# VHH binders against Ferredoxin-fold anticodon-binding domain-containing protein 1 (FDXACB1), part 15

Target 1, 94 residues: Ferredoxin-fold anticodon-binding domain-containing protein 1 (FDXACB1), of Homo sapiens (Human) (q9brp7r531to624)
Amino acid sequence: LYPPCYVHDVSFWIDQKKGFDELEFHTVARAVSQDTIISIQFLSRFQHPKTQQVSLCYRLTYQTCDKALTQQQVASMQSQFRKEIQQHLYVIPR
Below, E stands for the ipSAE of ESMFold2; O stands for the ipSAE of OpenDDE; V2 stands for 0.75 times the mean of E and O plus 0.25 times the DockQ between their complexes.

## First folded at step 17 (VHH; framework vhh_6qgx_2)

Design N3 (from L2 with F100Y; at its last look DockQ between E and O 0.82; V2 from the best seeds 0.00; counts 0 for: pae E 2.4 > 2)
Fold by OpenDDE, look of step 17:
Structure N3 (fold): chain B 94 residues (1-94), chain A 120 residues (1-120)
Amino acid sequence: as target 1 above (94 residues)
Amino acid sequence: QVQLVESGGGLVQAGGSLRLSCAASGFTFSSYAMNWFRRAPGKEREFVAAISRSGGYTFYTDSVKGRFTISRDHAKNTVSLQMNSLRPEDTAVYYCAADYYGRGSYLDYWGQGTRVTVSA
């Protein structure tokens, strides 16, 4: 039996003055998910034509083989992840 | 060769404290986030704490918040876990793990673990 896989996308505006550390982004993801995120895929970069603000979109894949992982648990982790990246990386979730 | 060596485990009474240490070698320590995991008898491995490459970010599982503190020393290539107000349910083998994401995949290195036993 193959363990279930949950996929969530996250989009956020970055602060170009402060910069965006992608490796730190991965660290936060792995920590908040308690190591259940097995893949983070960069999907797109968007720059607003008027404001010049930049947003990034990533796809997060949650999966674990050693314990049960439910949709609700993943949703909770995803919610906390949005909070953590906002606080630590100064991004604004979309 | 990659090596993570945990130390500091032992027997302690409830309410006591221990400080675990993990010595890393064989890889670029400063490029990796460091983690502590634990596995209690008869239970599955669980995440305990993480610290980012720079040390500027830490995260803890709910059950250890306010009691455990993770830190790292880049000069010594070590990561530590200060455990205060220990409880019997903290009894487990504690593992140090290095975490790195590169080129679309995660790389994980693990230590052999150090046993922590908290008596009632």
Scores: ipSAE 0.841, ipTM 0.919, lowest interface PAE 0.5, mean pLDDT 94
Fold by ESMFold2, look of step 17:
Structure N3 (fold): chain B 94 residues (1-94), chain A 120 residues (1-120)
Amino acid sequence: as target 1 above (94 residues)
Amino acid sequence: QVQLVESGGGLVQAGGSLRLSCAASGFTFSSYAMNWFRRAPGKEREFVAAISRSGGYTFYTDSVKGRFTISRDHAKNTVSLQMNSLRPEDTAVYYCAADYYGRGSYLDYWGQGTRVTVSA
C-alpha cells in the first residue's frame, strides 16, 4: 500500500537582526508533525525592494507508512507549525 | 560507535513520578535534536516529546503536556524525560532518538528502550 502524500508550502518574513536558524526550523517541523514530514525543500528567497525585508519559502511533504494521514490532520499540523515558528523563530507567516 | 542508552524505567503507581535518562556517545550531541517516543502494548510507536539542539525549543504530544518535561545536559551528553502524574495509559517502552537534517535523513540514531509500567 502507498499512503497518500500531502504537499504544503510555507512562506514567512524573517527577523534579520535575530537571524534565521534553519536547523531549528527543521526541528520544529519534525516535532509538530510528529515525524510525518519526510521532506523539507527550500524554494525561494525574496527581498522586498522598498523595505528590504527578507522572506523565505519552503515546501513540506507529509507522508506516513503506518496510517493514512487525512487532509484535516495535515491542515491542523500545518496551522500548528505556523504558530510554532512564529513564536520560536521570530518569523511572520505570509 | 554511536550509542544511545535509556535508563530509569520501572514500575510505579498511578499519580507517581519517574525520570528517564538517555546517555549519548559516539556523535556530536550538540548538533542533534533529541526526541522521546513510546510504544504501548499492542500499539504503534508514537511521538512523546522533542527538544532542539540548543535546548531552546521543546514540544510535547497533547496527552503529556503539563505532566512531562524534556531536558538536555550538554556537559553530560544526556537527554531526560521527567514524568509526573503518571497514568496507566503511559505504560510503554520509551525510546530516545537523535534527529538531524543532513542529506535528507531524519531520526538517525535510536536507543534500545526502557520499560515503564504504571499500575492502578
Scores: ipSAE 0.414, ipTM 0.725, lowest interface PAE 2.4, mean pLDDT 87
ESMFold2 (binder alone), look of step 17: mean pLDDT 87; pTM 0.891

Design N4 (from L2 with F100Y L107F; at its last look DockQ between E and O 0.70; V2 from the best seeds 0.00; counts 0 for: pae E 2.02 > 2)
Fold by OpenDDE, look of step 17:
Formats: C-alpha cells, structure tokens, sequence
Structure N4 (fold): chain B 94 residues (1-94), chain A 120 residues (1-120)
C-alpha cells in the first residue's frame, strides 16, 4: 500500500532587514515535522508594489512509510511550523 | 569518508542522566543541521531532537522536552544530547543524523547508534 501524501502551502512575509535564511527554514520544517516532510518546494516570491514587502510561498509535502500519518497530525504539525517560523525566522504568515 | 560516531550510551537507572556525543568527520559540519533519533526495541525510529547549523534553533519531541538538551560544538565537529530524568521508555538505540537540504535530500548521513538502557 502506498502511504498517503499530504500537501500544505505556506506563505509568509519576510523581514528584509533581518534577512531570510532558507536553510534555517528547512531545518525548522524538518524538525517540526519529525522526519515526515519529504519535500519542500519553493513556489513563488512576491514583492508588494506599494510597500515593497516581500513574501515567499513554499509547498510542503508530508509522507511517511514506517508509521501512520493522518491529516490531523499533519495539520497540527503545519500549525506548529507556522508558529516556529514566526518565532525563529521572524516571518509573518499570510 | 563521511563518518558519524555516537558515544556515551550505557545502562542507567531511572531518574539518572547520560550525555551522548556524536563526532562528525568527512563533511562540512557547519553546513548541516544535526539531529538525534532513537529506536526502541520493537518500535519504529522516532525523532528526538534537532539543532540548526548555527545552533540558534533547537527542537524536541514532546516526550523529551524539559529533560533533553541538544547542543553542538563547531570547533570539535560534535553534537551532544544531554539526557536528564531518564525514564525506562527512553531505552533505545540513539542515532545522530546530519541534514543538509541544499543537496536535495534529508538526513544525508547517519551514525551507527549508541545504546541507552534505562532500568526501572
């Protein structure tokens, strides 16, 4: 049986003064997901034409073959992920 | 040659402490996030703790929060796991793993593990 795959997109505004460390972003994602994220794909970069604020969008794919993974568990991890990146990377989820 | 060597495992009584160490070589240690995993007898591998490249970020599985502390030493190319208030359910083989997503994969390198046994 092929394990279920769960996909969640995350968009956030970055702090251009502080910068955005993409590798740290990946670290947080992998840690919070506890080795259930199998892919993180950069989707788009947007710069607000008036405010010049920059937002990024990533697609996170959750899947595991050695243990059960439910949609609820993934949703919980996604929620925690949003919290963690706000605190550590100073981004603002959209 | 890439190498991760765990040490510090052993037998300890419940409530006791152990400090695990993982010595890394053969790759750019400072570029990798470091992780600890464990596998208890008859159970699947589970994530325990992670520390970012810089060491500025740490994360723990719920069951070890407040008891375990992950740290790294860039000068020595080591990652450590201080385990306090150990419980029988912490009994497992503990593995360190290096993760660098920039290469397109996760947990690129694994150690052979060190056994931790916590007696009641």
Amino acid sequence: as target 1 above (94 residues)
Amino acid sequence: QVQLVESGGGLVQAGGSLRLSCAASGFTFSSYAMNWFRRAPGKEREFVAAISRSGGYTFYTDSVKGRFTISRDHAKNTVSLQMNSLRPEDTAVYYCAADYYGRGSYFDYWGQGTRVTVSA
Scores: ipSAE 0.841, ipTM 0.922, lowest interface PAE 0.5, mean pLDDT 93
Fold by ESMFold2, look of step 17:
Structure N4 (fold): chain B 94 residues (1-94), chain A 120 residues (1-120)
Amino acid sequence: as target 1 above (94 residues)
Amino acid sequence: QVQLVESGGGLVQAGGSLRLSCAASGFTFSSYAMNWFRRAPGKEREFVAAISRSGGYTFYTDSVKGRFTISRDHAKNTVSLQMNSLRPEDTAVYYCAADYYGRGSYFDYWGQGTRVTVSA
């Protein structure tokens, strides 16, 4: 068999005036997960028809062969990741 | 060919300081986030620190926060790890890694490592 794989989605509103730096988003994901996020897939973009606010959704895949990765560790990494993107990229998770 | 060459390792007394450097060649340095990892005797490799390609974001494992500082110099194609208040638990081989995102996937390039020994 092969190492367990964990998939989690993240959605957030972006600050259109500050912009969204997708490459920094990838860096934060890899740093917080200590390089266990192996894939980030863009899923969707939504612009609210009344407010014009833009929301993005991405799918994160966690996996590593180097060590055992548990569901609790991934849940903690996902939680920290949401906090880090809010603080560093000025997005509002939803 | 891609090369990452660590330097600055050695023997140092507990409480002392050491600065590791990693010289990068064979790729566009500014396009990569850079990391330090370490492997202590008998243990798995563990993450130490990361720095974004711009240098504007850094992240550290809990055991080194406030003691270690990662930095990068795009003119010299180097990433550095300033290690202060060293403890015997910091004894390890330290590895520089380049974290590249391309074609929908991440790729890691690794250096050969530099040994750091911290004596009581």
Scores: ipSAE 0.439, ipTM 0.720, lowest interface PAE 2.0, mean pLDDT 87
ESMFold2 (binder alone), look of step 17: mean pLDDT 89; pTM 0.903

Design N5 (from L2 with S30D S31R; at its last look DockQ between E and O 0.73; V2 from the best seeds 0.00; counts 0 for: pae E 2.01 > 2)
Fold by ESMFold2, look of step 17:
Structure N5 (fold): chain B 94 residues (1-94), chain A 120 residues (1-120)
Amino acid sequence: as target 1 above (94 residues)
Amino acid sequence: QVQLVESGGGLVQAGGSLRLSCAASGFTFDRYAMNWFRRAPGKEREFVAAISRSGGYTFYTDSVKGRFTISRDHAKNTVSLQMNSLRPEDTAVYYCAADFYGRGSYLDYWGQGTRVTVSA
């Protein structure tokens, strides 16, 4: 049988003035998930027509062969990840 | 040839301090996030700390937060782990690792490890 695999999407408004560092985003994801996020897929970009704010959406896949990941553990990691990107990457989660 | 060489391990009494160092060569150090992992006898390897490429972001597992500090020196191509208030449960082989996302894939490099023993 296959190790469990969990998928969560995250979307957020970016600070265009400070810019969005995608490679740093990957670092934060891998760090807070303790190296259990195995892929990150860009899904979409939206620019608000009035404010010109830009929102990005990514899909995170959690999986590990060495540990039995649970849905609750992944939900906790996802919650922490949302907090970390808000603080470090200056994004506003949606 | 890519090399990550850990040093600074040894025997220390509980409550003591150690500073681990990891010397990196054979790759563009500035493009990699750096990590420390540890493996206690009979247990799976676990994450300890990470530092971003620039050094501007650090993250620690809960059990070491406030006691351990990860840092990097781009001029010397080194990553360090300052370990304070050591406990017997910190006994493990500590590994330095480099992690990079590019061209749609992760690249991971690992050191051979340095042993830390914390006596009660």
Scores: ipSAE 0.461, ipTM 0.744, lowest interface PAE 2.0, mean pLDDT 88
Fold by OpenDDE, look of step 17:
Structure N5 (fold): chain B 94 residues (1-94), chain A 120 residues (1-120)
Amino acid sequence: as target 1 above (94 residues)
Amino acid sequence: QVQLVESGGGLVQAGGSLRLSCAASGFTFDRYAMNWFRRAPGKEREFVAAISRSGGYTFYTDSVKGRFTISRDHAKNTVSLQMNSLRPEDTAVYYCAADFYGRGSYLDYWGQGTRVTVSA
């Protein structure tokens, strides 16, 4: 049997003046999830035609082999992740 | 080849301090986030701390917040873990790990670990 896998998408507006560091994004994800995020997939980039704001969407996959991982734990980590990227990367979660 | 070598472990009394170091080689150090993990006797491996490639971001597990500090030296290709106010429950083998992302998934490279024992 394979360990449970949890998938969550995250979308956010980036600050074009500050830029978006994708590697930092990955770092925050791995740290907040305490190494339970095993994959981060870029899904889409959107630029608002009127405001010119740019949003990104990523798919995060949570999975562990050596310890239990519940939906509630993942939800908590996802929530914290949104807070962390907002504070550190100055993105605005959608 | 990727190599991570931990050092600085030892026996320390509760309330004491210890500084762990990890020497990294075989990869472009400044491109990767670095982590500390630990495994206590009879327990599963747990995340301790992480630091971004630039050092501008750090994150800690709740149990070590305010007591441990992770840092890195790009000139020396080292990652350190300053551990203060140590507790018996901090007793574990501590491992340094680098976060690599490729082929749509993360790969972890680990050192051999350094043992930290905190006596009551």
Scores: ipSAE 0.858, ipTM 0.929, lowest interface PAE 0.5, mean pLDDT 94
ESMFold2 (binder alone), look of step 17: mean pLDDT 87; pTM 0.889

Design N6 (from L2 with N35R K65Q; at its last look DockQ between E and O 0.80; V2 from the best seeds 0.00; counts 0 for: pae E 3.0 > 2)
Fold by OpenDDE, look of step 17:
Structure N6 (fold): chain B 94 residues (1-94), chain A 120 residues (1-120)
Amino acid sequence: as target 1 above (94 residues)
Amino acid sequence: QVQLVESGGGLVQAGGSLRLSCAASGFTFSSYAMRWFRRAPGKEREFVAAISRSGGYTFYTDSVQGRFTISRDHAKNTVSLQMNSLRPEDTAVYYCAADFYGRGSYLDYWGQGTRVTVSA
């Protein structure tokens, strides 16, 4: 009875000079997923010991009760999401 | 209290255009992304378009890409949906929604909707 839940993690390098807008990150996530992302959890921040570059990791949870949601659909949305954040937020997926 | 009021719906022939508007109140409009949804007869609600807080980012469902344009006016606390090249399959009640996050999940607030009917 409980609708399926899909969880995907996303990691990316940020540009510390430009900064990272977490709210925009959420906006892109909700848009690309067409509201099927029900939660976004910050997992970790990593700074490369040599390059000093910073990466962030988030956990995205996909779920919907009113329509079918398949693993393949979520995978497609996840892929598109990575493209969107790279283009809009200037992050580099890991 | 959050309030969203949609307007601009109506009857239009296929190939025609409509401009929907949503008036927002009861929250800091400029702090939230806004979205349009629609529900066609006998179908589930579906995402149509989204616009970021600043308006610098927009996203559309594939079926409306290139035909619909979402925009927002911070001075008037409104979000609009310009719908061109309308098709019968665009017939639905259109809802405006603010994208809130609370209590561990995203919450959608929207109004009563505005009906769009596209005749063949």
Scores: ipSAE 0.858, ipTM 0.930, lowest interface PAE 0.5, mean pLDDT 94
Fold by ESMFold2, look of step 17:
Structure N6 (fold): chain B 94 residues (1-94), chain A 120 residues (1-120)
Amino acid sequence: as target 1 above (94 residues)
Amino acid sequence: QVQLVESGGGLVQAGGSLRLSCAASGFTFSSYAMRWFRRAPGKEREFVAAISRSGGYTFYTDSVQGRFTISRDHAKNTVSLQMNSLRPEDTAVYYCAADFYGRGSYLDYWGQGTRVTVSA
């Protein structure tokens, strides 16, 4: 048997003047989840036709090999991750 | 090819301080985030701290927040961990790690570790 795997998507508007640093995004994800995010998959880019704002969407996969994560623990990590990227990558959750 | 060499560990009394250093080679150091982990006797490894490739973002596990400081030096290709107000529960082998992402997953490279012992 394999440990439980949880998949959650995140989407957000980026600051086009500062740009989006995907490597920094990975760093925040690994740090906040303390390595329970084992992969991040880019899904899509959307540019709003009226405002010209750009949003990105990523898929996060949470898993550990030692202790099984609960849905509540993953939800807490996801919530903290959304807060951290807003503060440190200047994105606005969508 | 990738090499990470930790140093600066040792025996120290509770309340003391140590500065760990990690020398990196075999990759473009400035392009990657760096992290510190530790493994206490009989326990799984535990995340300690991370620093982004630019150095502009740092993050710490709760138990070391306010006591440990991670930093990096591009000229020397080193990452450091300043450990203040050490406690016996900080006793562990400390590992430096480099974050690589490829093939849809993370490829972690680890050093051999440096032992830190904190006595009461």
Scores: ipSAE 0.321, ipTM 0.646, lowest interface PAE 3.0, mean pLDDT 85
ESMFold2 (binder alone), look of step 17: mean pLDDT 86; pTM 0.872

## First folded at step 18 (VHH; framework vhh_6qgx_2)

Design P1 (from K1 with A35N; at its last look DockQ between E and O 0.77; V2 from the best seeds 0.00; counts 0 for: pae E 2.6 > 2)
Fold by OpenDDE, look of step 18:
Structure P1 (fold): chain B 94 residues (1-94), chain A 122 residues (1-122)
Amino acid sequence: as target 1 above (94 residues)
Amino acid sequence: QVQLVESGGGLVQAGGSLRLSCAASGFTFSSYAMNWFRRAPGKEREFVAAISRSGGYTFYTDSVKGRFTISRDHAKNTVSLQMNSLRPEDTAVYYCAADFYGSGSYREYDYWGQGTRVTVSA
């Protein structure tokens, strides 16, 4: 018996002038997920050919062994995560 | 030798306050995000609060927002949890945990304290 696993991708534009702190990104993800994220994977980097803006995409995997985890709970945490990274890392979700 | 030692727990009446402290040694404290967890009687461990390496970011579980404050002192290698307006449901053993994200594995936190007991009476 395996506990349910939920996967969510997050994509956002970064501010090249301010920079992007990937370690802080992981900190925010770990905190917001409240001990439910088991993996954070970098997926891709995209640079807009006209505007030259850069976007990043990460995959977050949620899973717990000792407590119930629902799709709705994960969706809520993912939404909160998007909010937190905008405020703290100055990124713009896509 | 890595060590996390919690202190400050005790018995307090509802509406009261406590300040927990976690003293870290044996590792590069400034490289780790610090967390507080708690385990109530008969319940599973739950996340309470987190603070980033620099201290520039904090996060709280909904049930403690506005009542608890997490902070860290790099000079003393300590992380603290100020708990105000305590409620009986806050009764638990409180643990501090250090978290480093360099390994690519996020299943567990790197280091844990032994915990300090907080009891809030009605």
Scores: ipSAE 0.862, ipTM 0.930, lowest interface PAE 0.5, mean pLDDT 94
Fold by ESMFold2, look of step 18:
Structure P1 (fold): chain B 94 residues (1-94), chain A 122 residues (1-122)
Amino acid sequence: as target 1 above (94 residues)
Amino acid sequence: QVQLVESGGGLVQAGGSLRLSCAASGFTFSSYAMNWFRRAPGKEREFVAAISRSGGYTFYTDSVKGRFTISRDHAKNTVSLQMNSLRPEDTAVYYCAADFYGSGSYREYDYWGQGTRVTVSA
């Protein structure tokens, strides 16, 4: 049987003054998932027409070579990832 | 020729310390995030630690948090892993890896070292 793939999107408001470091974002994602992320795909950029605040959305795909990865494990990794990017990249998760 | 060369492995008593080093050449070291992985006898490769390009972000697998410290030196083109309070379950071959995220897929790292063996005895 095929190892399951788990897909989770993450959206967040960025701090335009501090800037958004996309390569740091990728590093955090791969580190927190402990090498289980096989792709990170940019989905969209939204700029609120009234506030001018910018939001980004990315899709994270998790998969391993074995069957040890569960939905609960992935949900925990996703939750930790959201915390890590808020703390280290100064974004506000949506 | 791209090269990652690990060193500093060996035999150590439980509770002891080792410092692993990975020397990089043949690529722009400062553009890559660096990782340590390990493979215990008969086991699959597992993630140990990561450090971002700038060194401003580090992350560790739960089993080594508080005991291991990853660092990098851009002047010497090295990444290091300080390993304290070693336990027998830390016995493995340790590999460094470099990652730029230049592709849209992250199934493999761009460069790997040959590994350095760490044995922790009771």
Scores: ipSAE 0.399, ipTM 0.714, lowest interface PAE 2.6, mean pLDDT 86
ESMFold2 (binder alone), look of step 18: mean pLDDT 83; pTM 0.846

Design P2 (from L2 with T58K K65Q; at its last look DockQ between E and O 0.77; V2 from the best seeds 0.70)
Fold by ESMFold2, look of step 18:
Structure P2 (fold): chain B 94 residues (1-94), chain A 120 residues (1-120)
Amino acid sequence: as target 1 above (94 residues)
Amino acid sequence: QVQLVESGGGLVQAGGSLRLSCAASGFTFSSYAMNWFRRAPGKEREFVAAISRSGGYKFYTDSVQGRFTISRDHAKNTVSLQMNSLRPEDTAVYYCAADFYGRGSYLDYWGQGTRVTVSA
């Protein structure tokens, strides 16, 4: 009835000295997914009590009306996205 | 009002080059990522390239990687697409787009497009 959608969360440690640029995060997500990520929702912030490292968690929703996405296509986009944010945003995926 | 105006399309032989430009107005250009999309005859639009607001991140679809270069000029409020080693399969209307996000969803603005024809 509705186009299939796929929901994947990403969590990562940020570089507190460089900071986290959420607008760049959106740019990478949209580019790597070729605009199939239609929603990005912030879920949580966690600060580790011993190390004081900060991690962020976001929920990504993949969907298109024009072409049916497969689970394999979305998994590939998600994998590439994790690589791109590590390289571009200096985050460590977990 | 957001306005995106593409130019630089035309007819070119395979192996040739074209440079597309997109003039942007009606928003704070330096605060937004910019994209190029294309729509070939009888097909759905497809992503071509993206550039981050700073210009420090660029991403290309596989079929154009190494042949196309996206760039932006904040002084002129323009985004450009340098297209080299063109193939007949690159024939399409090319659109500039601004990537806006708010209230939990994306809202994309497109220009009117510029036609690129690559002859064999």
Scores: ipSAE 0.498, ipTM 0.759, lowest interface PAE 1.9, mean pLDDT 88
Fold by OpenDDE, look of step 18:
Structure P2 (fold): chain B 94 residues (1-94), chain A 120 residues (1-120)
Amino acid sequence: as target 1 above (94 residues)
Amino acid sequence: QVQLVESGGGLVQAGGSLRLSCAASGFTFSSYAMNWFRRAPGKEREFVAAISRSGGYKFYTDSVQGRFTISRDHAKNTVSLQMNSLRPEDTAVYYCAADFYGRGSYLDYWGQGTRVTVSA
């Protein structure tokens, strides 16, 4: 049997003054997911035409071969991930 | 040659403390987030704690939150896990792992582990 795969997108506004550390973004993702995130794909960059604010969108793929992973568990990790990146990376989830 | 060597494991009574250490060599330590995992008898390996490259971010699994503290020393290329208020369910082989995302995939380096036994 092939282990289940769960995909979630995350979008957030970045602080251009502080910058965005993509490697730290990956670190938070791997930690919060307890290494169940196996892929992070950059999807898009958007700049608001009036405010000039920048937002990024990433696709996170959750999968593990050694233990059961449920939709509810992934949803919980995704929620916590949004909180962690907001606190650590100073982004604002969309 | 990439090498991670764990130390500090042993036998301890419940409520006791241990400090694990992992010495890293053969790679750019400062470029990697460092992790601790553990594998209890008859169970699958589970995540315990992580610390970012800079050390500015730490994360713990719920079962060790408030009891374990992860830290790193860039000068010595080491990562440590201070384990307080140990419980029998903390009994496991503890592994140090380096985590890096590169070339579209995650790269992991693992140590051989150090055994921690907590008696009731």
Scores: ipSAE 0.860, ipTM 0.931, lowest interface PAE 0.5, mean pLDDT 94
ESMFold2 (binder alone), look of step 18: mean pLDDT 87; pTM 0.888

Design P3 (from N4 with D99E; at its last look DockQ between E and O 0.75; V2 from the best seeds 0.00; counts 0 for: pae E 2.2 > 2, SAP .699 > .668)
Fold by OpenDDE, look of step 18:
Structure P3 (fold): chain B 94 residues (1-94), chain A 120 residues (1-120)
Amino acid sequence: as target 1 above (94 residues)
Amino acid sequence: QVQLVESGGGLVQAGGSLRLSCAASGFTFSSYAMNWFRRAPGKEREFVAAISRSGGYTFYTDSVKGRFTISRDHAKNTVSLQMNSLRPEDTAVYYCAAEYYGRGSYFDYWGQGTRVTVSA
């Protein structure tokens, strides 16, 4: 039986002055998920036509073969992830 | 040749402290996030702590927060885990792991582990 797979999207505004470190983004994701995130896919970049603010959207895939993983656990990790990236990467979740 | 070698494990009484160390070689250490995992008897491997490439970010599993501290030394290519207020449930083989994201995939290197036994 193939392990269940959970998918969550995350969107956030970046600070163009500070920049966005995508590798750190991946590090935070893997840490917060305790290595249950197996894939992060960049989906889109949006620039607000009036404010010129930039937002990014990523798709996170959670899956593990060696332990049980529930929808509730993933939801909790996703919530934690949003907090961590805001604090560490200075992004603003949408 | 990629190599991660853990050390510092042993027998300790509850409430005691240990400092684990992991020596890395054979890869660009500064490009990898470093992690500690553990596997208790009869249980699956679980995440313990992580530190980013730069060392500017750390994260801990809930059960070790406030007791364990992860750090890294770029000059020595080492990652450490200071474990305080140890509990019997911390008994496990502790593994050092290096992780890197590249070309849309995650890559991991693992050590052979060091055994930590906490007696009641």
Scores: ipSAE 0.844, ipTM 0.924, lowest interface PAE 0.5, mean pLDDT 94
Fold by ESMFold2, look of step 18:
Structure P3 (fold): chain B 94 residues (1-94), chain A 120 residues (1-120)
Amino acid sequence: as target 1 above (94 residues)
Amino acid sequence: QVQLVESGGGLVQAGGSLRLSCAASGFTFSSYAMNWFRRAPGKEREFVAAISRSGGYTFYTDSVKGRFTISRDHAKNTVSLQMNSLRPEDTAVYYCAAEYYGRGSYFDYWGQGTRVTVSA
């Protein structure tokens, strides 16, 4: 039997004054998911035409060879991750 | 050569404290996030704590939150785990780890571990 793979995207507005630290983004993702996020893929950058705010979108892939990863666990990890990046990276999830 | 060496393990009574240390060499220490993992007898390893490359972000598994503190010293190239209010369930071999992302994958550098035994 093959371990299930879960894919979730995350989008957020960055704080252009503070900048976005992608290495910290990776650290937060791996820590919160306790290493179950195996891939982080940049998808897109969007700049709002009126406000000039910039948002980024990343695709996160959750998978483990261990037998306990469920959709509910992944949803919880994704929710926690969104909170952690808001608090630590000063981004606003969208 | 990359080397991570844990120390500070031992036997301690429940409710006591212990400080683990991990000496790092063979890589640019300040560029890596560092982790502690543990493996209890007969069980798989589990995540304990992480600290970002700057030291500004820390994260802990729920069972140790509020009792353990991860820290790093860039001058000495060490990461430490202060363990307070220890319980028998904290008995395990503790491992220091550094993570590298390359070619679409995460690679881990591991220490050999230090044993912690917490007696009732």
Scores: ipSAE 0.434, ipTM 0.733, lowest interface PAE 2.2, mean pLDDT 87
ESMFold2 (binder alone), look of step 18: mean pLDDT 88; pTM 0.893

